# Ledger of designs, part 13: VH-VL binders against V-type ATP synthase subunit D (atpD)

Target 1, 210 residues: V-type ATP synthase subunit D (atpD), of Coprothermobacter proteolyticus (b5y8b7)
Amino acid sequence: MASTVSPNRMTLLALKRRYTISKRGLKLLKDKLEAMVKAFRDLYTEFDRERRYIEELMEAFVELLNQYESETSPAVRDRIRSMQLFQVEYELSTRMVFNIKVPFLDVSLKRMDIPDLYLQTGPAFYKALSVYEELLPHLLKLASLRNALHMMSVEIEKTRRRSNALEYNVVPELERTIKWVQQYLDEMERSQTVRIMKVKSMLEKERGNA
Below, E stands for the ipSAE of ESMFold2; O stands for the ipSAE of OpenDDE; V2 stands for 0.75 times the mean of E and O plus 0.25 times the DockQ between their complexes.

## First folded at step 5 (VH-VL)

Design q9 (from b1 with heavy chain D105T S108E G109A; framework fv_anetumab)
Fold by ESMFold2-Fast, scan of step 5:
Structure q9 (fold): chain C 210 residues (1-210), chain A 126 residues (1-126), chain B 111 residues (1-111)
Amino acid sequence: as target 1 above (210 residues)
Amino acid sequence: QVELVQSGAEVKKPGESLKISCKGSGYSFTSYWIGWVRQAPGKGLEWMGIIYPGDSDTEYSPSFQGQVTISADKSISTAYLQWSSLKASDTAMYYCARETYTVYTDSEATFYFDYWGQGTLVTVSS
Amino acid sequence: DIALTQPASVSGSPGQSITISCTGTSSDVGGYNYVSWYQQHPGKAPKLMIYEVSNRPSGVSNRFSGSKSGNTASLTISGLQAEDEADYYCSSYAGSDNYVVFGGGTKLTVL
C-alpha cells in the first residue's frame, strides 16, 4: 500500500502520466541494452580472432629470432640493431558505437632499403622482418579493440543499471501506487453513490407521505 | 546519416482507404519511437500518435483514437499511417518524426523529436 | 486546436532580440523539463531548435536559447537575421495516457 501520496484525482493523473513515460523509457533502454550487448559480442569475437592470430605470429617471430641469433654473429647483430629497418606511419580514426567515440590507432610499416647482408646473416632475418611488419599493426588493432570493449562494458553497465532501476523499482512502484489510489477513489465514489441514493430514497418517501 | 523519407503526395476521394509510409535509415529503427504529426492547411502542428517498432506498441491522441491506425514493419524500417475511410477533413500535411530521449536520472527520461520526414500531403476531395 | 498558448505573431528588426512565450499548466510545461521548440519555414518540415527547455542540438545557432519560469517556457532569438523568419512551435508532454501537445505556433516576421 502506498501512503506517500494524497489519494485524489489530480495525483492519479500525474502518476499515470509518469507511469507511461517511465514505461516508454524502459522500452528504449531495454532495446538499446540488447543492441549494445550484441555489438559487444561482435567486438569480442573480432578481439578473440585478432588475439589468436597474434599468438600464431608471435610464436613464428620467436622461432625466427632464435634461428637468426644462431646464424648471426654478435657483432653483426649489434650492427643490425643500430639500423633503421622500418618507416612507421600512424593513423588515428574514430569509430562511433552507440554514441561513444572509440579511438582506433592504426599503424603501417614499410621496410627501408637496407644494405646487402646475405653473407652475414641467414634467411631467418628477412623472414623475421616480414613477421614483424604483420605483427605490429595487429598488436595495435588488438589494443584498440580491447579499449573499445572496455568503453562499451562501462556503457552497458550504466544502461543496465538505469534499465533495472526503471523495470524493478520505478515502474512497479508506480503500478502499486496507481492501483492503491484508484481503489481508494473507487471506494469513495461507491460510498458517495450509496449515500446519494439513500438520501434520494428518503426524500421520495417523504414526498409520497406528504 | 539519420534520415526519414516519406511516401509521395496522395489525392483521394472521400470513403477511400489510404496507407502512407515513413522509412527510417542511418540508425537502429527498432530503438526509437516514430511519431505522426498532422498539419491542416493554414493550421498548426497536431500530434496524432506514436509507435515503438521493436514491439509495435502504440499510443494515440484522443482526437485520433479509432480514426487512424499506426503500424510498423521493422524488416524494412518503415512506419505507416492508415485510414480505412478518408474524410474531406483529413486533408493535411502529415509528418513522421523520430522521438529521441535524454535520461534525466536513473528513474526518469524526457522525449522530443530530433529528426523529421519531409511530409506527405494528403488531399481528400470529390 | 491549440493545446499550449503562444502569441500568434511576433516581429523584430535585424539585430534585435525577441522572445516567444509558451504557456501551459503544471501538468505539462511546469512539470517536467519536457519543453522543445521547432522552427518551420514555409513549405518545409519542422526542425528541432531547443530540447529539454534549454538544450541546443548540434548545428543550431547559439543565438537561440530557451528558458522556463513556472508554467511558461520562452524561446529567445538574439541578433535577429532574415533567415529566422519562420513559424515557431513549442511542444510538451500533457494529459492522461501519455500524449504530446503542441502550441498554436508563432509567426516571426523580420522587418
Scores: ipSAE 0.015, ipTM 0.514, lowest interface PAE 6.8, mean pLDDT 83

Design t1 (framework fv_namilumab)
Fold by ESMFold2-Fast, scan of step 5:
Structure t1 (fold): chain C 210 residues (1-210), chain A 126 residues (1-126), chain B 107 residues (1-107)
Amino acid sequence: as target 1 above (210 residues)
Amino acid sequence: QVQLVQSGAEVKKPGASVKVSCKAFGYTFTSYWLHWVRQAPGQGLEWVGWIYPNSGDTNYAQKFQGRVTMTRDTSISTAYMELSRLRSDDTAVYYCARHTYTIYKDSSATFYFDYWGQGTMVTVSS
Amino acid sequence: DIQMTQSPSSVSASVGDRVTIACRASQSISSYLNWYQQRPGKAPQLLIYAASSLQSGVPSRFSGSGSGTDFTLTINSLQPEDFATYYCQQSYDTPYTFGGGTKLEIK
């Protein structure tokens, strides 16, 4: 809330102190914003590398699935679809990205041993399982990186808004207020000095005529 | 109570000078800045400058620097604006306006023109 | 210099209508914006200062809003005496520039 304050030397000192603090805050926010944008760029580069690797794995996986379909009868494919091929364990960890806590999911896969299928399908099936063992951890890492990028973008926007408010609203307002108060005080002091000199001049003339 | 009263209309030839007056009533003349604003016929408002009557200090828009002079006489609470080397495009109504400011506890401040003179038409022709 | 742009340049309305006038600054001026009303043949009169503060004696149907670069003046229920030209003014820095004006005309 705002209330009217008379211009005086005490007010001027308080305004100058607030100006110095606000200027320092603006510099820190700009430095933080620059660092965050760099961190976001680096994180995006990691995300893009991971995405491309997953695309390559997916292409290999699809090719192997097509070979599997040609080598395996429909009845055997239906049976395999109903089986549990892996035992999966998840681990949740938290990492700090520019003082933002980011959750990461890691996964451990353990392949089930199914010897009775060796005579019912071809090599493409086992190659596909190997690709899947590599694919799933990378998919979870990609999801974690995407979430991290989203959290970073939100924090960058908030920091940019705060920086803009200081740069374009708060700091200029303080500069303008300081200028107005300073001009007022300077004018008052000049006026008082002129009055004092006039009184002294009048007294000297009166004394000289005695 | 508060009133700003300006001098009457002037007709001048190009190259002449004009001096417009603005007399203050109902407040302490030396406590407020006075601004001059002009308005060409059918056009918008244009800021010319200000004078602080207590000190006589002035500030002019760059466009008028060297052609405008603002003065005051505190004994009669009157401010003056003199514009020299008049051109036809100086034809306008010239207003004086009182500037007051407010400083808030949150360190923000503002000013505005709370009272205006009635205006003085200056016509430059021939 | 800070350029002030008003829109529309003119608007036709009837008594009782709600009218909005926009004012845009070429750079951020925070809340250092004033609104003036000028009736034909008269001097301008202050309506609003600091973007949203209503001047004493001005009817409550007038209101101002905005900050930074975009500002609006609103007249909630237009009265016959409101047909005038409206000007915004930035009080942020010299020269203290005005908008081009918005003429409010009877429909």
Scores: ipSAE 0.000, ipTM 0.472, lowest interface PAE 11.7, mean pLDDT 84

Design t2 (from b4, 62 letters changed; framework fv_mavrilimumab)
Fold by ESMFold2-Fast, scan of step 5:
Structure t2 (fold): chain C 210 residues (1-210), chain A 126 residues (1-126), chain B 111 residues (1-111)
Amino acid sequence: as target 1 above (210 residues)
Amino acid sequence: QVQLVQSGAEVKKPGASVKVSCKVSGYTFTSYWIHWVRQAPGKGLEWMGGIYPEDGETVYAQRFQGRVTMTEDTSTDTAYMELSSLRSEDTAVYYCARHTYTIYKDSSATFYFDYWGQGTMVTVSS
Amino acid sequence: QSVLTQPPSVSGAPGQRVTISCTGSSSNIGAGYDVSWYQQLPGTAPKLLIYGNSNRPSGVPDRFSGSKSGTSASLAITGLQAEDEADYYCQSYDSSLSGYVFGGGTKLTVL
């Protein structure tokens, strides 16, 4: 739509300046997006590693719980359910990933000293406690990693959207407009030059005839 | 907030020169043209020219060519307009204004003055 | 002289509609250059009212509208209010002058 464009030198210069800024911005956003995607992939690899380890621990834990249930009487199991077996300590920290504040929750378990447990429950129960002591911290780490991945995916999507708007809308529009204005100015200059040369020729002939 | 703050009123004799300043704040000084527009008492607006502060490129209205000089100081985010060989007819309020553009989705573009300084009264009298 | 021609004055009563014309030539509005409108309250600097023929910046009521046809443009003000009393200037670009041009201005009086 040529009717709303001001096809003059000032317009061309302003458009060229906007184009340069937009191209620089696009490169910066693409570089940032690439770095964010790599960081997301690395974080996902850590998440998958934790998930796999938790899967192994869960299988072991379930097997040990089944063995414990078969080796203990209902009365002993009822007593154990009423006991505090662990003391829980937690630490909340914030990590920065590409200017995103991501909360991470770490937890540690300390087993309570209950001497009667060794006499009444058998080896399966003791092994189950050891597995649970490992499992819970890794479950919370997995949850923190999943939250980090979610927050990062949102920022990646926003950056991708901004990058796409520049690459597929703004920059191509500027290129087309610059080309149109340039062509118009070139044609206007050629038309003016031809007109001036014609007038000059006529004046020279008139001067010579006078 | 975008603000353009101009220097105070000036009184000059015919033949003298006047230099008006326009200090900007609230945006990146080097990203926008600064233009100058004057208004004689009781009369309309008259465009004088403009400067792009990033590279110092200028554009001047034909009737002021040879008499007007526009400069910038990027260290103070200030644009200047100097008018020489003053005549009584140059008595006016001189405005600086930010020149900007919008590029529409259909690739059309438009240009306009979005923010204006408060104006500087220049009086030329003998 | 003003390159763009505006009526020197227009008047209306509160709630009425007024239009301010801006007439150019083949080297400016007729060449396809956009028209902007500026409102100047007494003793103040001009303020952008309309840009690109018909667009309003944020804070300008929809009572103000602009249009362009051929070599002319118009500013329409509906539902006139006392605070609309001001001078209004149209502005475009002129290819023969290689510069920006303004209309002579229109003083709006709200009766």
Scores: ipSAE 0.000, ipTM 0.438, lowest interface PAE 13.6, mean pLDDT 82

Design t3 (framework fv_sotevtamab)
Fold by ESMFold2-Fast, scan of step 5:
Structure t3 (fold): chain C 210 residues (1-210), chain A 126 residues (1-126), chain B 112 residues (1-112)
Amino acid sequence: as target 1 above (210 residues)
Amino acid sequence: QVQLVQSGAEVKKPGATVKISCKVSGYTFTSYWMHWVQQAPGKGLEWMGRIYPEDGETKYDPKFQGRVTITADTSTDTAYMELSSLRSEDTAVYYCARHTYTIYKDSSATFYFDYWGQGTLVTVSS
Amino acid sequence: DIVMTQSPDSLAVSLGERATINCKSSQSVLYSSNNKNYLAWYQQKPGQPPKLLIYWASTRESGVPDRFSGSGSGTDFTLTISSLQAEDVAVYYCQQYYDTPTFGQGTKLEQL
């Protein structure tokens, strides 16, 4: 680009303005990238904390299911498999994280009251229902957090690519073009000064010689 | 041809003030940062401060803060460095030097120097 | 405040032999975001101002002979003259520009 621009003062000022805007844009993108990476780390910490809690709940749930299976007959287990134990309501919402629209699925569970079931299944079954009632909303929260982390990682990569393009391509090209125009103007100024001095010298010599 | 031409050697008494000039040619004075560097006899180089000639923005090293004043006259393409309350340890060659990395004003810019003045010896003695 | 330390303080090398000058910074001058080392090398001959040789640790300034090369990263840097010429007798300075500019104390290179 350096050889395709008009090497004059106005062009130089325009290029310097583009340089300043590009440098400010780079700083904003780098600041945004830093903030996004911090937010990603914070979300990952929350994700990891939720994952550990869910693993703990899952372990308890599996143990309670094993106790339930050992305490109940196959006929009772078959009957329970065909029953609706919960009324399920779900709500879909969208949350914004650094201009990223993240879908969140929330669920509300209401346990059905079936008195005869308690007499046949024992306390392990009802404890398992309590754990499941806790577990399912946290599983959906974990899935939503994982999706948010994935979407944020994509946006971080896009921002990093844009930042790299400015830092390593656009800004250096503007610097090279500005340097070329500046060098050309410096040469022209030098040449003009020499020319003016020569003309002045010639005029003085003519005046001196009459 | 880029040239930075400094004023001649100075001899000053302790407590005096010295003002050194640096006249530039061969480039657009208002487009580059101008720096001042001190070199004591037989010693290394110490950065003193800088000025952006277009608007007169300055920054000084804390070691010289309060004693150094850098100015620029865009009508004569000349930068000045004034050092007050002179001491014998201020005996040094003072250089003006041009900033090359930042072609436009960036007050956070870091720098190395591509063109230097010839130096001005300032001798402080009683 | 970044302190620059050069070694050796002086060095004598025969014409045609390799000269090596080292520079150490008190903290890293490598900017991880752009992977650049904010380090320059200057040559100063008696009665003359410093002359830029190398910037960004390894980029040779226009007009500088190819026998001059810079290397290193982070805190440890080296200026190498592959085959000493008589005109290379000078004092050499490293400079960091990662923060407020600071220079090394200088290395005097003499002909043996």
Scores: ipSAE 0.000, ipTM 0.408, lowest interface PAE 19.8, mean pLDDT 82

Design t4 (framework fv_ecleralimab)
Fold by ESMFold2-Fast, scan of step 5:
Formats: structure tokens, C-alpha cells, sequence
Structure t4 (fold): chain C 210 residues (1-210), chain A 128 residues (1-128), chain B 107 residues (1-107)
């Protein structure tokens, strides 16, 4: 950009101002990257905690389903398979993760009234329903956290690229351009000083001979 | 296993020059940001500078006390990091460590700001 | 320029809990990393991102960071824990900043 820039004092001041702003922006982006990585780690910790809890619930759920199948006649199991056991309502909310709007999906479960089946099956059935009531909201939370981690990783990469562009392209280019403009202005000032001194010298010589 | 081995330290007179090397093994060196950290005898740790991976621009940054005198470079074909030290001063006397900036946890070494593995260090003594 | 302050030394009785502090302006807004250095040896990362442990570091090591103070906690202290401990942060104005170091003595 040095050859396309008008080398005057106003341009120099504008370039120096842009340089200062770009340097400040670079330092702020580096701070932002540090903060974003910390936020990502905290979010990953929450994700891992949810994943582990879901694994525990799934193990319990599978064990209860096996017990239910052993305690329940084929006719009753066939009936249960055709029934709506839950009424499900979803709520979409937005959570701010380091100034990024992340959608979180929550679910509300309401167990349908099935009292007649209680007498035809064992307690494992109702224990399984209770585990499912807890499991489904946590599964959706895990999915929302996974999505949040993905969005955060994309923003981290984007911020890293922006930081790199400033550090390796914009700031060095501004430094080179400022040097060139300053050098040009210094040359002009020196040239004018030499010219003035030459004129003064010539005038003094004429006076001495007159 | 990750290993970093520094070499090139020794005695040098003020105003002299010295080049340190750090041989890396056990990881993909070309993807790593690398740092130099020094420790004056009996004193604490002081960051000297870093170099980014070639993929991330391969550029360098330096601490204020060494800027203009020290140059960091890398040779990915040899898995080696270098520190060229010019115009050495007595206050540059220290054990110099190379250290790795890792991408393992967050997939991006540029997003991390800690040193997960350190070399054993090499002593540089600047004295008459 | 950004500065981290650590106590020069901390003493702990064998089997007791040691706490090493690292103070800095709004350090709770930064990620703090901790290094252990034994005499004649290179530093070893013991805690990163305030509270995470690298593979091979005992669960006795833990960290916290809030407000103006970060803390490295060493539970059930052992003779082998005797070392110098350094905290470290990244700051936009100062780049990588280390604390002055704390000598831990196990009595």
C-alpha cells in the first residue's frame, strides 16, 4: 500500500491513528481468545458432567426395561407400545455464552394417566417411566451443550483468524507505509532546507561583490 | 512421549552472539506454537518470545527486553526450534528453556496460553 | 504492565493442606496456570485453566481463581511436593506474565 498512498502530513496522522487502533484491536482480540477458551473449557466441563450422568441414567433405564419385560405379559406389553405415555412440550430459550447467543431446548414431560396398567405390571415399569422423565430433559440439554461447544469453537477459529490477519497483514503493512510516508516527508523537508540555504548563500555572495 | 532438548548454551562476552537449538520429538512439531522462557540464576521465570506454526503464519513475538536483539525461527523438516541471540548483555545470563504450546485439548494451539511441556534448559552466561 | 504477586515462601506440615496464592488485578477474569519446579529441573505444568490437571498430576493438586486472587491447593502434602511454584497468565498488554514464585517447604 505504500505506492498508492499520498505522502502528506494528514495521511501520516491518519495512518498513525489507524495503526494505534489496529494494535489495540489486536491486543483485545488476544484477550478475547483467552477468555473464549476459558468459557469453552467451562462449557465442556458441564457437557462432560451431563454426559456422565446420562450414561448412569441409561444403564439404570436399560436394566429397568429388562426387568419390566420379564415381569409383563406379551399382551400388556403390546398394549403399552401403542399408548401415548407422555405429553411433551418444548421450550426454546437463548443463553449467552461469551456474547454468543446459543439456543437451548428444554422439555416438559407430563405422564399420562395409566392406573389400570399398574396392576398388570410390576414396579419396574413405573421406575422406568421416572428414569425416562429425568433422562429426556438431560439428553436435550446435552444436545444443546454440544451445539454451544460447536458454535463456540467456530467463533474461536474466526477470532483467531481475525487476530492473525491483524498481526501478520494489517499491522506490518501499516508499519511499512508509515515508514515510507515519514521518509518521504523527511526528504522533502531536507530538500527545502538545502534549497533555502543555497539561495541565502547566493544572496550573500552577490552582496559582497556589490 | 513429548521431549524437548535444548543445546547451544555457553559462555559469551557482552555484545557477543549465540544460537540456541531445541530438538523436539513425540508430537507433530509443525502444528505447535513454540516459546522460549528464561530463568536467571536464583530468580523466577521470564517469557522471552514465541513463534507460531507455519500454518498460523509462522510469525514471532518478543518480550520488550529482548526485542530487536533476539530472533526466533524454526525448521519443521528437522523438528527444531532456534533462538538467535545478538548484542548480548549481562542481564541475559539465564537458563533458557524451550516450551510447547499445545492444541491437544482445544484443537487449536493458537487458542491456548500455557506451556504444557518444557525442555531441560541450557545455560547462557554473559560475562567478561 | 500487568503484574502477578506470590508469597516468597509457604510452609506446610506433612499430610496437611498447603495454599499458594497468586494475586493480580481482576485475575479472576484471566485463566491461571501453575508450574512446579524442583531444584535443578525444568518446570512442570501442574494446573492449567485455573483448575484442570494434566495427566499424571495427583488429585491432591487443585486450583481456584476468583476476584483478585488465584489459589493453588495441595492437599495431604508430601515431601516430594517441596518445590518452587509459579503462576502464569496471558495479558494483552504484557503477553505472558509469571508470578515471582513461591518456595513450598514441607516440614
Amino acid sequence: as target 1 above (210 residues)
Amino acid sequence: EVQLVESGGGLVKPGGSLRLSCAASGFTFSNAWMHWVRQAPGKGLEWVGHIYSKTDGGTTDYAAPVKGRFTISRDDSKNTLYLQMNSLKTEDTAVYYCARHTYTIYKDSSATFYFDYWGQGTLVTVSS
Amino acid sequence: SYELTQPLSVSVALGQTARITCSGDNIGDKSVHWYQQKPGQAPVLVIYYDSDRPSGIPERFSGSNSGNTATLTISRAQAGDEADYYCQVYDSSSDYVFGGGTKLTVL
Scores: ipSAE 0.000, ipTM 0.496, lowest interface PAE 12.6, mean pLDDT 82

## First folded at step 6 (VH-VL; framework fv_anetumab)

Design r1 (from p1 with heavy chain S107A; at its last look DockQ between E and O 0.59; V2 from the best seeds 0.00; counts 0 for: pae E 5.8 > 2)
Fold by OpenDDE, look of step 6:
Structure r1 (fold): chain C 210 residues (1-210), chain A 126 residues (1-126), chain B 111 residues (1-111)
Amino acid sequence: as target 1 above (210 residues)
Amino acid sequence: QVELVQSGAEVKKPGESLKISCKGSGYSFTSYWIGWVRQAPGKGLEWMGIIYPGDSDTRYSPSFQGQVTISADKSISTAYLQWSSLKASDTAMYYCARETYTIYKDASATFYFDYWGQGTLVTVSS
Amino acid sequence: DIALTQPASVSGSPGQSITISCTGTSSDVGGYNYVSWYQQHPGKAPKLMIYEVSNRPSGVSNRFSGSKSGNTASLTISGLQAEDEADYYCSSYAGSDNYVVFGGGTKLTVL
């Protein structure tokens, strides 16, 4: 960069401005990065809690299904499998996570009123339905949280890259260039001073001889 | 370059208050969480809690919640662990450690301690 | 609560390879690569040896390696040396509680 810039006062001023802006930018990026990482951690905690809860529900669900299978005939299960047991309503919403807009899908489950279903399937099945009602919304939430975390991770990475670029490439380069230009100008000023002094000396000599 | 220096060993009696310190250097102190880890004599490592010096956000282990207070003074890059009333059972080595992290795009993350203080031995005896 | 299980002790002769196991659950060790290992010599502070299951920090000997299979993470020390005699702790981040959990520790004796 030093070889490509015209070493003059205007250039020096411009470089110094760029340097100042870059330094400010770097600070802001670092602050942003720290804030995002902290937020990410909190969100991750939420995500992990949700995940664990879902795991627990799933275990319970599987157990209940096993019980259901043991208590019912294949014919009954086949019939039930073909039935619509729930009316499902979905709603898309948006949540701001830190500064990221994240889509959330909310689901509402309504049990269908199926005559004699309980008599045919038993208590385990109904318990399983209850677990399912709890499970599905959480699954969707988990998905949304995961997406949020993903988006944040991408932003964190971008921010880090930019920060690193400023810190290790741009700022040092500007510093080097500034130093170079400054040295050049200083040398030029010195040279001019010497020239002026020589001229003055010459003029004085001429006056002295006149 | 990164260093955590803890205060010296303490000998106390039950019921006394105590505050030990951990000073960080060689890095941006406000940018990393600092954790405290207890190690009772002959026992394993126990996570006590962490603090973010930048805003003093503090998290405690359930086992230590209300039992100790973690604080930080960012102006001097120092974290603190304190007891209002010591018990004999508080006799242990206490370590501070810097928490670092890796964040993955698959929504996973890892947090671990990359630098440790030398430890502060606290002895509580009647 | 997340619990990490380690053998209480392991031993080996100089030059041998030994492995220390750390067993968790599918929700922790089995799920993500956030297992770390620490070495602690008597009277000294723990030192990070492995992070993210298999990564070594700078300055850590390449004799130390980490792996994971299922719900078990393993620390392997090859070419065992006398200086390796220490306590080793595995650790995992418990996201749900936002804390780091430690295993019970393993005492490694070099015979």
Scores: ipSAE 0.661, ipTM 0.853, lowest interface PAE 0.9, mean pLDDT 91
Fold by ESMFold2, look of step 6:
Structure r1 (fold): chain C 210 residues (1-210), chain A 126 residues (1-126), chain B 111 residues (1-111)
Amino acid sequence: as target 1 above (210 residues)
Amino acid sequence: QVELVQSGAEVKKPGESLKISCKGSGYSFTSYWIGWVRQAPGKGLEWMGIIYPGDSDTRYSPSFQGQVTISADKSISTAYLQWSSLKASDTAMYYCARETYTIYKDASATFYFDYWGQGTLVTVSS
Amino acid sequence: DIALTQPASVSGSPGQSITISCTGTSSDVGGYNYVSWYQQHPGKAPKLMIYEVSNRPSGVSNRFSGSKSGNTASLTISGLQAEDEADYYCSSYAGSDNYVVFGGGTKLTVL
């Protein structure tokens, strides 16, 4: 950039104005970045709390599945495996996280009409169905939260890249160019002063000789 | 450059109140969390809590919840740690530290302290 | 429920490599890159030596390195020097509890 600018006072003023705008923009971008990180931290806490709740449900579900397998013959298990046990109802919604619209999937389950399997299986099967009815909506919410964190991380990285470009490339280049133009103008002013003083001395000598 | 300058050593009696300070300079004070860390004589580091000076959002360690107050005055870039009634067990070195972060592309994150104050020794004795 | 376990002390001779361990759980060490290491000389504030398990801040000697295996993070100091004699603390971020945990600290003695 120093090689592409003409060193004059109008150019120097324009460079200084651009520098001021860039420095102000950098500050605002850093402030935005840190506010985004704070929002990300809060969303991360929500995600982790949801994950812990799901782990509790999963432990219960796995235990019930083991009991179901011990209570139910392989042939009955194959029959159940081929059945549709639930009807899934869902809708997409959006949630705003620091001015970013993030999609969320809301899900509910409705149990289908199931033949009475009481004599073919035990109570663990029905308890497992009840836990699954709660578990699946929470799992899909967790997936939505994970996606939200990803979208936030992408935007944070974009903002960080812009901030880094201003801080380490654009602003230092402007500083260097301003310094170069300033030094050039100072040298030109010094040279001009010497020439003016030389002309004045020549005029005084000519006046004294004439 | 980034500096955290803490208030001077304090000698107090049990039951007295105290407010110690941590002044940040060389960075955007309102844009970083500030944490407080305790170190009892001859012992290790204990995280007490953090504050985001931009909006005064404050989080406490369960061990210190309700025992101290963390606050900030963003107009003078200063964070505070205060007690309403000191105990002899509060005798310790207290550090403030700036928390920063790394956020990964897989959306995981880590948080850590990159700059520390010099410490404020608080002695509580009769 | 989060605790980071460090040995109380380690020692080594000048020029040797030594390793300080920090053992936690999958929630704070094994499954995440939360571990940081701090050096503290007597009477001085802690200094960040390693973050993100293995990254060095600018100005930290490449003699310091970090790693992890399973639920144990390690700080390795190669080419041990007398100046390395200090207390060393690991830390981790407890995401689910939204706070930082420090290990108990390890005193490094250079013989």
Scores: ipSAE 0.035, ipTM 0.598, lowest interface PAE 6.4, mean pLDDT 84
ESMFold2 (binder alone), look of step 6: mean pLDDT 90; pTM 0.928
ESMFold2, look of step 8: ipSAE 0.035; ipTM 0.615
ESMFold2 (binder alone), look of step 8: mean pLDDT 89; pTM 0.924
OpenDDE, look of step 8: ipSAE 0.371; ipTM 0.724

